Miniprotein binders against Mucin-6 (MUC6). Designs and how they scored, part 3

Target 1, 185 residues: Mucin-6 (MUC6), of Homo sapiens (Human) (q6w4x9r395to579)
Amino acid sequence: GHCSLEGGSFVTTFDARPYRFHGTCTYILLQSPQLPEDGALMAVYDKSGVSHSETSLVAVVYLSRQDKIVISQDEVVTNNGEAKWLPYKTRNITVFRQTSTHLQMATSFGLELVVQLRPIFQAYVTVGPQFRGQTRGLCGNFNGDTTDDFTTSMGIAEGTASLFVDSWRAGNCPAALERETDPCS

## First folded at step 11 (miniprotein)

Design a34 (from J1 with Y45W)
Fold by ESMFold2-Fast, scan of step 11:
Structure a34 (fold): chain B 185 residues (1-185), chain A 81 residues (1-81)
Amino acid sequence: as target 1 above (185 residues)
Amino acid sequence: SPEALRLILKAFKLERKAEKLEELAKKLGDPELAEKAEELKEKAWKLLWKALKKGDPELLEEIEELLEEIKELLEEIRKLE
């Protein structure tokens, strides 16, 4: 399955349900038992001037007990708060520059992330078939049925995006990781 | 209450500090410092996951208590250095 975060505020779920995202917080994009060491993928949004959008993606974060990888629209990649030169490799994750405008995070556990840095920050998430019916978050539940793609963190299927999106909020937060100026952060 | 992103970044910094302290403890052969470093790592991890669930009002009090515990632990660690 494929999930996309495009044009600042548009999302297409793993089951191919499109919706428009209007939020300025950190959100759970993907959680699954298939992610090792309590892993989770998160998306950070802020209101920054993107054509045809009121909100825009500013960073993607992969968190686990071993790795805290942040990819920012400022073209900075950190792991555990330390800036990394690319290609950057760990035991199970490799981050590298795929093209002059795209970064890729490849993993050994069936998750791939491609980030477009310019001209607009966008993200594309690919998961293997082992994730089918085992995902939760903004990318949906990957069960082959679009009618329940807006399943909230409480397990309730909603008819509209607003309650769905709010249920996956990771609290009230400034969206801009651009304010991170300390290499030890 | 602190913003979730700021708490996440703080947790990253604390976990990295704990790993540096673990390395120092191994070089010095100091098991007490190693134990305190492991405790700091666990508290940093707890802070991270509480930040991900910040919408729960009961977690705000737990976060404040955890930050105080972390401050006290850092002062104990300084006495061992």
Scores: ipSAE 0.000, ipTM 0.171, lowest interface PAE 13.5, mean pLDDT 75

Design a35 (from J1 with Y45F)
Fold by ESMFold2-Fast, scan of step 11:
Structure a35 (fold): chain B 185 residues (1-185), chain A 81 residues (1-81)
Amino acid sequence: as target 1 above (185 residues)
Amino acid sequence: SPEALRLILKAFKLERKAEKLEELAKKLGDPELAEKAEELKEKAFKLLWKALKKGDPELLEEIEELLEEIKELLEEIRKLE
């Protein structure tokens, strides 16, 4: 299964259902019993630096009982709050520079992440066949049926993306940062 | 490998082209162009995935087949412009 986070705020689920949203929070992208140590992949969205009416992906987070790996649009990779030099390797995860503009997070448990850093921050999630029908989050349920791809965190299939996306918020959103305003206003 | 890097960059170039075509389709009110742009985006992503797993002779054949499918789709899109 393939899931993409592109063009700032576009998402295509594992079952190939495209949608867009305008949220500014951390969202659960992928939860599965196939992820070790209660692992989850999360996506952080914030207001665009140029347009405050648009939202864009600013970081991808892999969180487990052992690790909090953050890959951010400013090309910093941290684990548990500490900056790491690439290639960065743990027992089951390796983060490395695949090209001058792309980072890859490879895992031993069937999850692969490719992050485009420039010119626009984007992410591509690949999962092995063991994840089929066993995923939850913004990337959908990977069951081969697009009609229930908007299944909320409460297990309800929605017809629209907005309630679906809101149900996958991963805790308190940070206080809104002071927005850039015209200094002459 | 240099070949894998070339294919990865081609996949991202095709993805950007698909995004521009989706915006054009929205402006023109053309659902057929929008559908083909989405298909191009899907094929670009499949190309990226296969390029990352390159090294298997079976995957090289699949990449070649996918590149032909992308070529045909681009010709269909051209007819709509």
Scores: ipSAE 0.000, ipTM 0.085, lowest interface PAE 20.7, mean pLDDT 74

Design a36 (from J1 with Y45L)
Fold by ESMFold2-Fast, scan of step 11:
Structure a36 (fold): chain B 185 residues (1-185), chain A 81 residues (1-81)
Amino acid sequence: as target 1 above (185 residues)
Amino acid sequence: SPEALRLILKAFKLERKAEKLEELAKKLGDPELAEKAEELKEKALKLLWKALKKGDPELLEEIEELLEEIKELLEEIRKLE
């Protein structure tokens, strides 16, 4: 299965359901029992463009009990806060430069990530068949049915992307509107 | 933890902002901006280390104090641009 994060704020799920959102936070892209050590793939979005609600991908993060790998739009790769030379290898994960504009994170557990650095920061997630019906997050549930791809963190299937996206926030982030209308601004 | 990652990414963003401000100060010959850029870089690195090592319940008060200091510094920098 393939999930893509393109054009700043467009997402296509593993079941090929496209949507767009305008959030500025860290979001859970993919969580699964198939990921070792409580692993999760996350995406960081921040404001971009002239429009108040425009957002863009700025970093992709793989977090587990052992690793905190961050790949950012400014072409820096860190693990547990330390910058790493490429190719970078752990026991189960290798990060390397696939082309002059693309990095790849290869794993031993059926997850592949390709990040386009230029001209636009974008990410492509590939998972093996063992992940079928066992994924949660912005990339959907990978069950072959697009009608329930907007299943929230509480297990409720939503008709719109906004409630679905908000349910997968990975931390406490102020709403975009609240951030813009700060009383001190 | 997800909360620690939010702080790590914030620290990284602040470090990049400090680097950009340092280059701007160099081009403008502005020692006050250069000094504040260096202070921002130091606070960003401190936030990164706290978030990486113990960035949740055990260090919450220290992290909150540091975030307030960073907020105040960013306000001072904004007044200089």
Scores: ipSAE 0.000, ipTM 0.100, lowest interface PAE 18.4, mean pLDDT 72

Design a37 (from J1 with K46E)
Fold by ESMFold2-Fast, scan of step 11:
Formats: sequence, C-alpha cells, structure tokens
Structure a37 (fold): chain B 185 residues (1-185), chain A 81 residues (1-81)
Amino acid sequence: as target 1 above (185 residues)
Amino acid sequence: SPEALRLILKAFKLERKAEKLEELAKKLGDPELAEKAEELKEKAYELLWKALKKGDPELLEEIEELLEEIKELLEEIRKLE
C-alpha cells in the first residue's frame, strides 16, 4: 500500500482517501506492530509563509529504540543527531540518493520511504501486505475501507480530518488550523 | 520494548480521558475543567513523543518527571469532579 504527503499540505492514505490540513507539529504517520524496536514514522510540519494557514512538510523522521533518522528539506540526513554521508547503512535500513532530487530509505521489514527534496519537499510511503489492517496514524489503517481511515489515536472513527489529525500530534503543539469541512450557505 | 508499549498505551488512554473531560466541561459550562482537560491532553501528547524516544537514556528521567506531573494534574482534576 501507498501513502503520500504532497504539495505541502495534502495526504493520501493507504486506502486512497485524500485530505488536507495545516499544522505546525510532529505527527505520527505510521505506527504498527510490524515495525521492529517500537518503530514509528513521523512527519514534521512548519510554517511555509507569513500566516499559519500556509504550512508544509519540513522533515520526515523514523524513530525506534535504535535509530532516530531525520531527513529534512535542507537535504541533511541525521541519525541520533549526527549528520551522515550517503549512502548510509545500518543493519536493517539503508538511506541513499535515488535520483538528483530524491532520497530513498529502504528497510528489511517491509517499509520504504521516498522523499522528494526539490522543487517541493514531499514524501511517499510504501508498506508490504503484512501491514494490512495493522497500521495507525495519518496514513490510515490500511484495511480496504476508506470510511474509517480517520480513526483517531483513541480508536474513534471521525467524519472529518481535523479531529483525526489533532489526535496524531506527537508533542505539545497548537491544533491543526484547517477545521472547516462543511460550508453552509 | 514492553515498557515503551506500556507508556504509549497509557498516553492513548490519557488522550481519551482528556476528550471525555472536555465534553463534560462543555456540558457543565466549567471553564476550569476545560482548561485542565486541555493541559492533560498536551501532557499525554508529550508522553507519547517521549515514549517513542525511550531508547535514549537521557529521556528516562524526563519521562519519570512527566508522569509525576500527570499524576498531580489528575489529582487536581479529581477535586473538580
């Protein structure tokens, strides 16, 4: 399954449900028992313009008990706070330059991340079939049903993106700014 | 790690408790309860973030401190219920 973070504010879940939000926080993209060492994939969003309504993806983080790999829009890759030369390889993870504008993080456990650095910082997450029905976070639950893709961190299915996104914040941050889902007259 | 998973699950339970308290505060028209519920929600998110970084030994002391702050906040909330 494929999940994408594009155009600064758009997300398409593993079940192909598109939505958008604006926020300045670290959010959990993917959490699953299929990830080793309590692993989680996260996305960092920050202001991209003069107002809070203009926010964009600025970094992607893979965090586990062994690794804290950060890939930032500045084209810097760090692990546990130290800058790494590419290709960078651990036992189960390799980060390398796929093209002049794309980095790839390949893993041995069925997770693959491709990051577009230029002209716009974007991320693409691919997971193997073993993740089906076993994912949580902004990328959805990967169960083949889009009606419950907005399942919050508390296990409640929401009809709107705003409560869903806010439930997956990974820090003390302001609530997501885009909360208008049904304009009336 | 079983311990890290325990803390992550605790953070999720605290988030659910905070949401229920926010709804109760709205129903009762209690702004003090609403403010404490929001504070609990923020501390739950901080616990989740720190729990995901549990492999860092420097964060263990910070997690213990945060758990004590959450305990104190829950006791304050109990006095308002």
Scores: ipSAE 0.000, ipTM 0.124, lowest interface PAE 16.3, mean pLDDT 72

Design a38 (from J1 with L48F)
Fold by ESMFold2-Fast, scan of step 11:
Structure a38 (fold): chain B 185 residues (1-185), chain A 81 residues (1-81)
Amino acid sequence: as target 1 above (185 residues)
Amino acid sequence: SPEALRLILKAFKLERKAEKLEELAKKLGDPELAEKAEELKEKAYKLFWKALKKGDPELLEEIEELLEEIKELLEEIRKLE
């Protein structure tokens, strides 16, 4: 299954349900029992440098008991706060430059992440068939039914993206439901 | 902080174990175990969300207590094989 984070704030779930959201926070993209060492993918969204009213993806994080791998739009890769030269290899994870504009995180457990650095920072998540029906987060539940892709962190299926997105916030950030009035209107 | 990260990862683990417990209990067809497992999954889900939102280290004790309860139910399931 494929999940994409494109154009700053657009997401397409594993079951191909598209949505757009507003908000500036770290969000859970993917949690699954199939990820070793309690692993999770997270996405960091912030305001754009040109327009503070727009939301854009600025980093993707893989977090587990052993690793906190951060891939940022500044083309810096860190693990547990330390900058790493590419290719960077662990027992189960390899981060490398796939092309001049793309980084890839390949794993031994059926998860692949491709990050486009230029012209726009974007991310593409691929999971193997073992993840079917066993995913949670912004990328949806990968069960072949788009009507419950907005399942919140509390296990409730929502009809709208705003409550869904807000439920997957990680940290003390503003709620995505409350759009701040910008001075440019 | 390292303590906030530890709490979040432990809450994450709790949620994963509770989901596995519910799945196993449903396969056994024991109504009492299935109901208890579903209750624990609900509690784990709520604690996980609180840990993510607040990062409050006081939640660590609640998470550890619930992990122990899940461990006890998994041992009961093992006996039913």
Scores: ipSAE 0.000, ipTM 0.122, lowest interface PAE 13.6, mean pLDDT 70

Design a40 (from J1 with L48I)
Fold by ESMFold2-Fast, scan of step 11:
Structure a40 (fold): chain B 185 residues (1-185), chain A 81 residues (1-81)
Amino acid sequence: as target 1 above (185 residues)
Amino acid sequence: SPEALRLILKAFKLERKAEKLEELAKKLGDPELAEKAEELKEKAYKLIWKALKKGDPELLEEIEELLEEIKELLEEIRKLE
C-alpha cells in the first residue's frame, strides 16, 4: 500500500482516498501491530510557504521504544535527539540520500518512507501486504474499502476529514481548520 | 518524548530564522546590522547543536528567547524596507 502527503496539505490514504486539511500539530500517520517495539509514524505540520496552503508538512517522525528518528524539511536527520550524518544505519532502519532532493528511510519490517526535500517538502509511505487491515492513523485502515478510511482514534467512522484528522493529533494543539477539499466527494 | 520533539522542531525554526536574518542583513549592506546578525546566527548554531546532541529540554527556553530576538530584528528590518 501507498500513502502520500503532498502539496503541503493533501493526503492520499492506503486505500486511495484523497483528502485535504490545514493544521499546526503533530499527527499520527500510521500505527500498526506490524511495527516493532510499539512503533508509529508521525507527521508535523506548521505554517506554510506552499501556495494555496495555510499549513504544510515540516517534518516526519518515526517513533518506537528504541528510536526517535526525525526528518525535517531543513534536511536535518536526528535519532533520539542527536544529529546524524547520512547514510545512517541501525539494526532495522537505514536513512540515506536517494537523490539530491530525496531522502529514503528503508526498514526490515515492511515500512518504507521517501521524503522530497525540494521544491516542496512531501512524504511517501509504502507498506507491505502484511499491513493490510492492520493500520490506523491519517493514512487510513488499509482494508480495501475507502468508505471507512476516516476512522478516528476512538474507532468511529466519520463522514468528514476534519473530525478524523483532529482525532489523530499526537500533541496538545488547536483543532484543524474546518475548510476541507475532497476531490472525490 | 513530546518535550524532545518540541525542542527539535524549535531548533529547526531557529535555524531557518537565523539564516533569513543573515541573508537580509547582507542585502541591506549595513555593517553593524550584519555583525549583529552574524552573532545571533552563531549563537543559534551553538544552541541547535546542543539541543540535537545533548537532548537537554532546558535548552528549549533559551532557543525560544533567541527566536523571539531574531523575530524582532526581522520585523525591524521589514519596516525599513
Scores: ipSAE 0.000, ipTM 0.099, lowest interface PAE 18.6, mean pLDDT 72

Design a41 (from J1 with W49F)
Fold by ESMFold2-Fast, scan of step 11:
Structure a41 (fold): chain B 185 residues (1-185), chain A 81 residues (1-81)
Amino acid sequence: as target 1 above (185 residues)
Amino acid sequence: SPEALRLILKAFKLERKAEKLEELAKKLGDPELAEKAEELKEKAYKLLFKALKKGDPELLEEIEELLEEIKELLEEIRKLE
């Protein structure tokens, strides 16, 4: 399965459901029992002003009990707050420069992340078949049915993206709904 | 241009590696590390020269702004090492 974060604010889930959102926070992209050490993949969004979207992806984070790997649009890679030069390798994760404009995070547990740094920061998530039906977050539940891809953190299937996205907020940020009701602030 | 920006970012990475090696050379009294640091600086300067040659005059102000931002970020990272 493939999930993509493109064009600043567009997401395509593992079941190929496209949606757009207006939020500025850290969001959970992927949680799964298949990720070791309580691992989770997260995305950080901020106001852009440089694209047609109101929001842009600015960083991707892989967090577990052992690691906090941050890949930012400024081409900085850190783990647990320490800057790392590439290639950077841990027991199960390797981060390296795939091309002059792309970084890759390869893992031993069936998760792969490719980040486009320029001209627009974008991310592509690939998971192996063991993740089928065992994912939660903005990338959907990977069960082959797009009608329940907007399943919130509370287990409720929503018809709209706004409540779905807001439920996967990981930081102490304003709700996406508040941004939509006051577009100038 | 995207190519010019790529070369500038690569040059900055080499400059930061050179600075780190200079600090290690001073602390360890290692002249070989000091020599490697100078080699990295020379490579960085060559990349900056290529970037400037390929860049439009219209991009100079934009390039200076980006270099300042990247320099500040890399200095902050270096402090955390």
Scores: ipSAE 0.000, ipTM 0.060, lowest interface PAE 24.4, mean pLDDT 69

Design a43 (from J1 with W49L)
Fold by ESMFold2-Fast, scan of step 11:
Structure a43 (fold): chain B 185 residues (1-185), chain A 81 residues (1-81)
Amino acid sequence: as target 1 above (185 residues)
Amino acid sequence: SPEALRLILKAFKLERKAEKLEELAKKLGDPELAEKAEELKEKAYKLLLKALKKGDPELLEEIEELLEEIKELLEEIRKLE
């Protein structure tokens, strides 16, 4: 399955349902029992400097009991808070520069992440067939049915993207305070 | 590059199509359709690799050849559906 995060605010789920993403927090993209050691893929969004897009992807995070790999738009890769030189290899994960503008995180467990660094920070998630019907998060449930792609963290299928997106917020959101201080209308 | 992005998206769409075709092949008990779906996945992955590694105009001919191979494979798959 393939999920994409593009143009600052656009997401296409594993079942090919497109939607716009509006939010400034860390969100769960993918949780699955197929990911080792309670692994999860997450996306960090912040306010965009571009008037056309209110929010933009600023980092992608892979979190498990062993690893906290952060790939940021400033081209820094860290694991558990320590900066890493590329190529960076663990037992099951390799992060390397695929092209001058793209980083790839390859894994032994059927997850692949490609990050475009320039000209716009974007992410592309690939999962093997073993993930079918076993995914949760912003990338959808990968069950071949687009009508339930907006399934919230509570297991409820919503009609709107905004309720779906908000349900997948992870903790520690500095964006919540910034919204409160933003001048309105 | 914008061209590379377009090809990456096309590769992802083709892989999703191949996955749905594999599911259909299992339901129908059609091993030939399953084999063609697997071949489509392989060609989609090759397209992804070429798009990621090479935004170079000099390599457009290789990409165009691969796209024609994919077109021929999709027509063959259509006959099996």
Scores: ipSAE 0.000, ipTM 0.090, lowest interface PAE 21.0, mean pLDDT 73

Design a44 (from J1 with L52I)
Fold by ESMFold2-Fast, scan of step 11:
Structure a44 (fold): chain B 185 residues (1-185), chain A 81 residues (1-81)
Amino acid sequence: as target 1 above (185 residues)
Amino acid sequence: SPEALRLILKAFKLERKAEKLEELAKKLGDPELAEKAEELKEKAYKLLWKAIKKGDPELLEEIEELLEEIKELLEEIRKLE
């Protein structure tokens, strides 16, 4: 199955349901028992000054117990906070430059990520058939039925994208941090 | 394996090209090309996951052949536009 994050704020799920949202947080794209070491794929969105999108994708993160691989729109690849030269290899993951404008993360466990760096940062996620019916997050549940693709982290099917997207927030929300009171200035 | 990664990458490229062919065929009102593109997508998907499971270099040649077929069909469609 394929899931895409395009045009700043457009998402197409594994079951081919398109939607758009306006968010400035880190969101869970994909969680599955098929991912090793409690792995998850996440997307970071921030405010955009470009065209009609109010928010845009700025980084993609693969997080597991051993790795935190970040691919950012600035063409920086890090793992656990340290910059890596490409090609970067671990036992199960290889990150490499496919073209002058595309990076690829290939894995041994049925997950593939291709990132377009320029002119607009975009991401394309491919998963094998073993993931069918076993995914959750912004990319949907991959069960062949689009009517329940907006299933929240609580297991409830919503009719609107906003409640669905908000349920998959993964912490670090710039809006929440901006509203914090300075306790000792 | 560098060869396995190349297989995965080419299979993904094949699927993306087949998706574009399908969309163009639908715009031109050609259901036969749309059906052919769906078949090529399914083949690419199967080859991708075989590459991940086995890393068989023989699959690279099959993927190259399918890429050339899609490229020729896309060029035909573009000339008609």
Scores: ipSAE 0.000, ipTM 0.081, lowest interface PAE 20.8, mean pLDDT 68

Design a45 (from J1 with L52F)
Fold by ESMFold2-Fast, scan of step 11:
Structure a45 (fold): chain B 185 residues (1-185), chain A 81 residues (1-81)
Amino acid sequence: as target 1 above (185 residues)
Amino acid sequence: SPEALRLILKAFKLERKAEKLEELAKKLGDPELAEKAEELKEKAYKLLWKAFKKGDPELLEEIEELLEEIKELLEEIRKLE
């Protein structure tokens, strides 16, 4: 299955449901028991000033017990906080430059990530058939049914993207930008 | 930050354990254990929301404490199998 993060803040789930959101935080894109060492793929969104969207993807993170691989729009790749020369190899993961404008993270466990660096930062996630019905996060549950693609981190299917996206926040977010008790919304 | 990373990893662990507890709670033949399982599951989901939404690393202690309670209950449930 394929999940894409394109055009600033558009997401297409593994079940091909498109949606858009306006969030500025780190979000869980994909987690699954099929990922080793409690692995998860995350997406970092920030304000870009781009006319197509006021928020845009700025980094993709693969996090596990072994690795914290960050690929940023600045074309810097780090693992566990240290900058790495490409190609970069671990036991199960290889990060390399596929073209002058694309990086690829290939894994031994059925996950592939392609990141477009220019002209706009975008990400493409591919998972093998073993992930079917075994995924959760912004990329959906990969069960062949789009009606429950907005399943929150608490296991509740929502009718709106905003509650779904908010449930998948991971890490520190600026409180002022996401204040839910503010009467000015 | 390293503390935020630990929070994220512990939150994932809590999520997985809460889901397993929910699954096993449906198989419980002991009403007192079933009630305790439901209570811990609700507490887990509330902490998950706070961890993922706030990203506050000071939630780590609460998450670790709840993980230990869930582990203890899971071991009690296994003895019933």
Scores: ipSAE 0.000, ipTM 0.105, lowest interface PAE 18.9, mean pLDDT 73

Design a46 (from J1 with L52M)
Fold by ESMFold2-Fast, scan of step 11:
Structure a46 (fold): chain B 185 residues (1-185), chain A 81 residues (1-81)
Amino acid sequence: as target 1 above (185 residues)
Amino acid sequence: SPEALRLILKAFKLERKAEKLEELAKKLGDPELAEKAEELKEKAYKLLWKAMKKGDPELLEEIEELLEEIKELLEEIRKLE
């Protein structure tokens, strides 16, 4: 399965459900028991200069118990807060420059990530068949049925993207549907 | 490319095999097995590096030569296990 994050704020799920959202937060793209060491892919969105979106992808993060790999639109790659020169290799993950405009993260566990750096920061996620029906997050549940691709972190299937996206916030950010935040929250 | 990805994943498998063989060599007190494991790890790193380069016909020949060297080394290692 393929999931794409394109054009600043467009997403196509593993079951090929397209949607858009607006938000400035870190969101869970993919959680699965198939990812080792409690691994998860996350996407960071911030304000953009793109005319078709008020927000754009600015970084992709792979987080596990052993690694926090951040790939940013500025071509900076860090692991656990330390900058790394490419190619960068861990036990199961290699990050390298695939082309002058693309970075790739290859893994031994059936997850591949390609990041386009120019002209717009975009991400493409590929997962093997072992992930079928075992994914959660913005990329959907990979069960072959698009009607429940907007399943929230609470297990509820929504008809619209906004509640779905807000449920997958990973950081302490304001919700897109909230006008005020409680400073004591 | 899909071809480069396959070679990268092969390099990962070879490196993990080398690590397991190094652990086995330490438990058995076998310095020859330890040396072969280190050679396998080195060849895995070379394969990874070559797989990440693009557009060079000479490099494709080097990759084929390296894969044959890896095959021969794996056969030598099996005789030591």
Scores: ipSAE 0.000, ipTM 0.105, lowest interface PAE 18.9, mean pLDDT 74

Design a47 (from J1 with L52W)
Fold by ESMFold2-Fast, scan of step 11:
Structure a47 (fold): chain B 185 residues (1-185), chain A 81 residues (1-81)
Amino acid sequence: as target 1 above (185 residues)
Amino acid sequence: SPEALRLILKAFKLERKAEKLEELAKKLGDPELAEKAEELKEKAYKLLWKAWKKGDPELLEEIEELLEEIKELLEEIRKLE
């Protein structure tokens, strides 16, 4: 299955349901019992550098009991807060430059992440068949049915993306209203 | 539920404090403070994942205790900066 974070604010779930949102927080993309050491994949969104009214993906994070791997749009890769030269390899995870504009995080447990650095920071998540029906988060539940892809962290299936997205917030973020105030307001 | 919301909010606070502690741990020239910071940071990340995964209300007490320990260490480190 494939999930994508594109164009700064578009998401396509593992079951191919597209949606859009604007947010300035860390969000859980993928949680699954198939991820070792209580692992999860997360996405960080912040205000766009080109417009005060827009938000965009600025980093992706893989967090587990052992690792906190952050891949930033600034082409910086850290693990547990230490900057790493590429290729960076642990026992189960390798981060490397796939092309001049793409980084890849490959794992031994059926998760792959590709980030496009330029011209727009974007992320592509691939999971193996063992993840089918075993995922939760912004990338959906990977059960072959798009009608319940907006299942919140509380287990409620929503018809719209806004409540779904807000339920998967993971970071300590200012209130959305305050963050959206522009200089002309 | 209100209990689940309380747990999530405390988990977010713990995440923020753990990230701040991680940042400061790298600046420390004191090996004893650095070791204590690493221990609390590790405990924080373990509790954060349990909170998100299990939603157990009893984790609130552990999270609150750890937040207080982190607050005390952050204040100690700030005096040294």
Scores: ipSAE 0.000, ipTM 0.092, lowest interface PAE 20.7, mean pLDDT 74

Design a48 (from J1 with K53R)
Fold by ESMFold2-Fast, scan of step 11:
Parts: structure tokens; sequence; C-alpha cells
Structure a48 (fold): chain B 185 residues (1-185), chain A 81 residues (1-81)
């Protein structure tokens, strides 16, 4: 199955359900019992353009008990806070430059990530058949049914993308940073 | 921080165990157990959400407590098989 993060804020789930959202936080993209050592894939979004309504992907994070691999739009790859030269190899993960504009993270456990660095930072997630019906997060549940792809972290199927996306927020996003509104409100 | 990372990873583990508990409880066909499993799953989801949003290390104790409760119930179900 394939999941894509394109054009700043467009997402297509593993079951091919497209949606768009606006957010400035870290979001759980994929979590699954098929990921070793409590692994999860996350996406970081921040403001883009001249209006506060536009947001775009700025980094992708793979987090587990052993590793915190960050691939940023600045073409920097870190693991546990330390910059790494490519190709970077661990026991189960290899990060390398696939083309002049694309990086790839290949794993031994059925997860593959390709990031486009230029002209626009975008990500493409591929998972093997063992992940079918066993995924959660922004990429959906990979069960062959698009009607429940907006299943929140609370296990509720929502009709709108905004409630779904908000349920998968991660990290410290204080109210003052989330609410860039008129002080009078 | 290392503490926040540990909290988040434990919260993910809790959520996965709660989901497995609900699945097994439904297979048993016991309505009371299925209801309890669903309640524990909802609590696990709320703790995961709090951990991800706040990163509060004090949640680690609550997460570990609920994780142990779920593990004990999973082991009881295993014995009934």
Amino acid sequence: as target 1 above (185 residues)
Amino acid sequence: SPEALRLILKAFKLERKAEKLEELAKKLGDPELAEKAEELKEKAYKLLWKALRKGDPELLEEIEELLEEIKELLEEIRKLE
C-alpha cells in the first residue's frame, strides 16, 4: 500500500482516500504492531505562504526505542539529534540519496519512505502486505474500505478531515502557538 | 527530551495492547469482558492523546498502571484458551 503527502497539505491514504488539512504540529502518520521496537512514522507541518491558512510538510520522523531519524526539508538527516552522512545504515534501516532530488529510507520490516526534497518537500510511504488492516494514523487503516479511513485516535470514524487530523497530533503544541488569532477573541 | 520520548513510546505500546485486548474479548463472546475491554481501550486512547499533546512525564505512572492492568487481563484470557 501507498500513502502520499503532497503539495504542502494533501494526503492520500493507503486505501486511496484523498484529503487536505491545515495544521502546524507533529502528526502521527503511521503506527502499527508490524513496526519493531514500538516504532512510529510522524510528519511535521508548519506555516507556509503569506496567509495563516497555508501549511506544508517540513520534516518526516521515524521514532522507535532505538532511533529518532529526522529527514528535513533542509536536506539534513539526523538520528537521535546527531547529523549523519549518507548513506546512513543501521541494523534494519538505510537512508540514502536515490536521486539528486530524492532521499529514500529502506527498512527490513516492510516500510519504505521516499522524500522529494526539491522543488517541493513531499513524502511517499510504502508498506508491505503484512500491514493490511494493521495501520493507524494519517495514512488510514489499510483495510480496503475508505469509509473508515478517518478513524481518530479514539477509535471513532469521523466524516471530516479536521477532527481526524487533530486526533493524531503529537508533541507540545501550546495554545498560544496554535491560536494565532486576534487577542480580542 | 528523553523522558518525553519514553512517555510517547509507552503510550503507543499501551494503545496497541488495549486494541489487542478488545479484539480477544470480542472473540470470547463475553459481554461483560467486552464492555470492560472497550472502556480500557478508551482510557488508553485518552492517555495516548494526553501524552502526545502535553508530553507530561507525570502521565508515565498512569500509563504504566493501565498497561499492567491490560497485560494481566490479556494473560487471564490466554489461560482461558
Scores: ipSAE 0.000, ipTM 0.120, lowest interface PAE 17.0, mean pLDDT 71

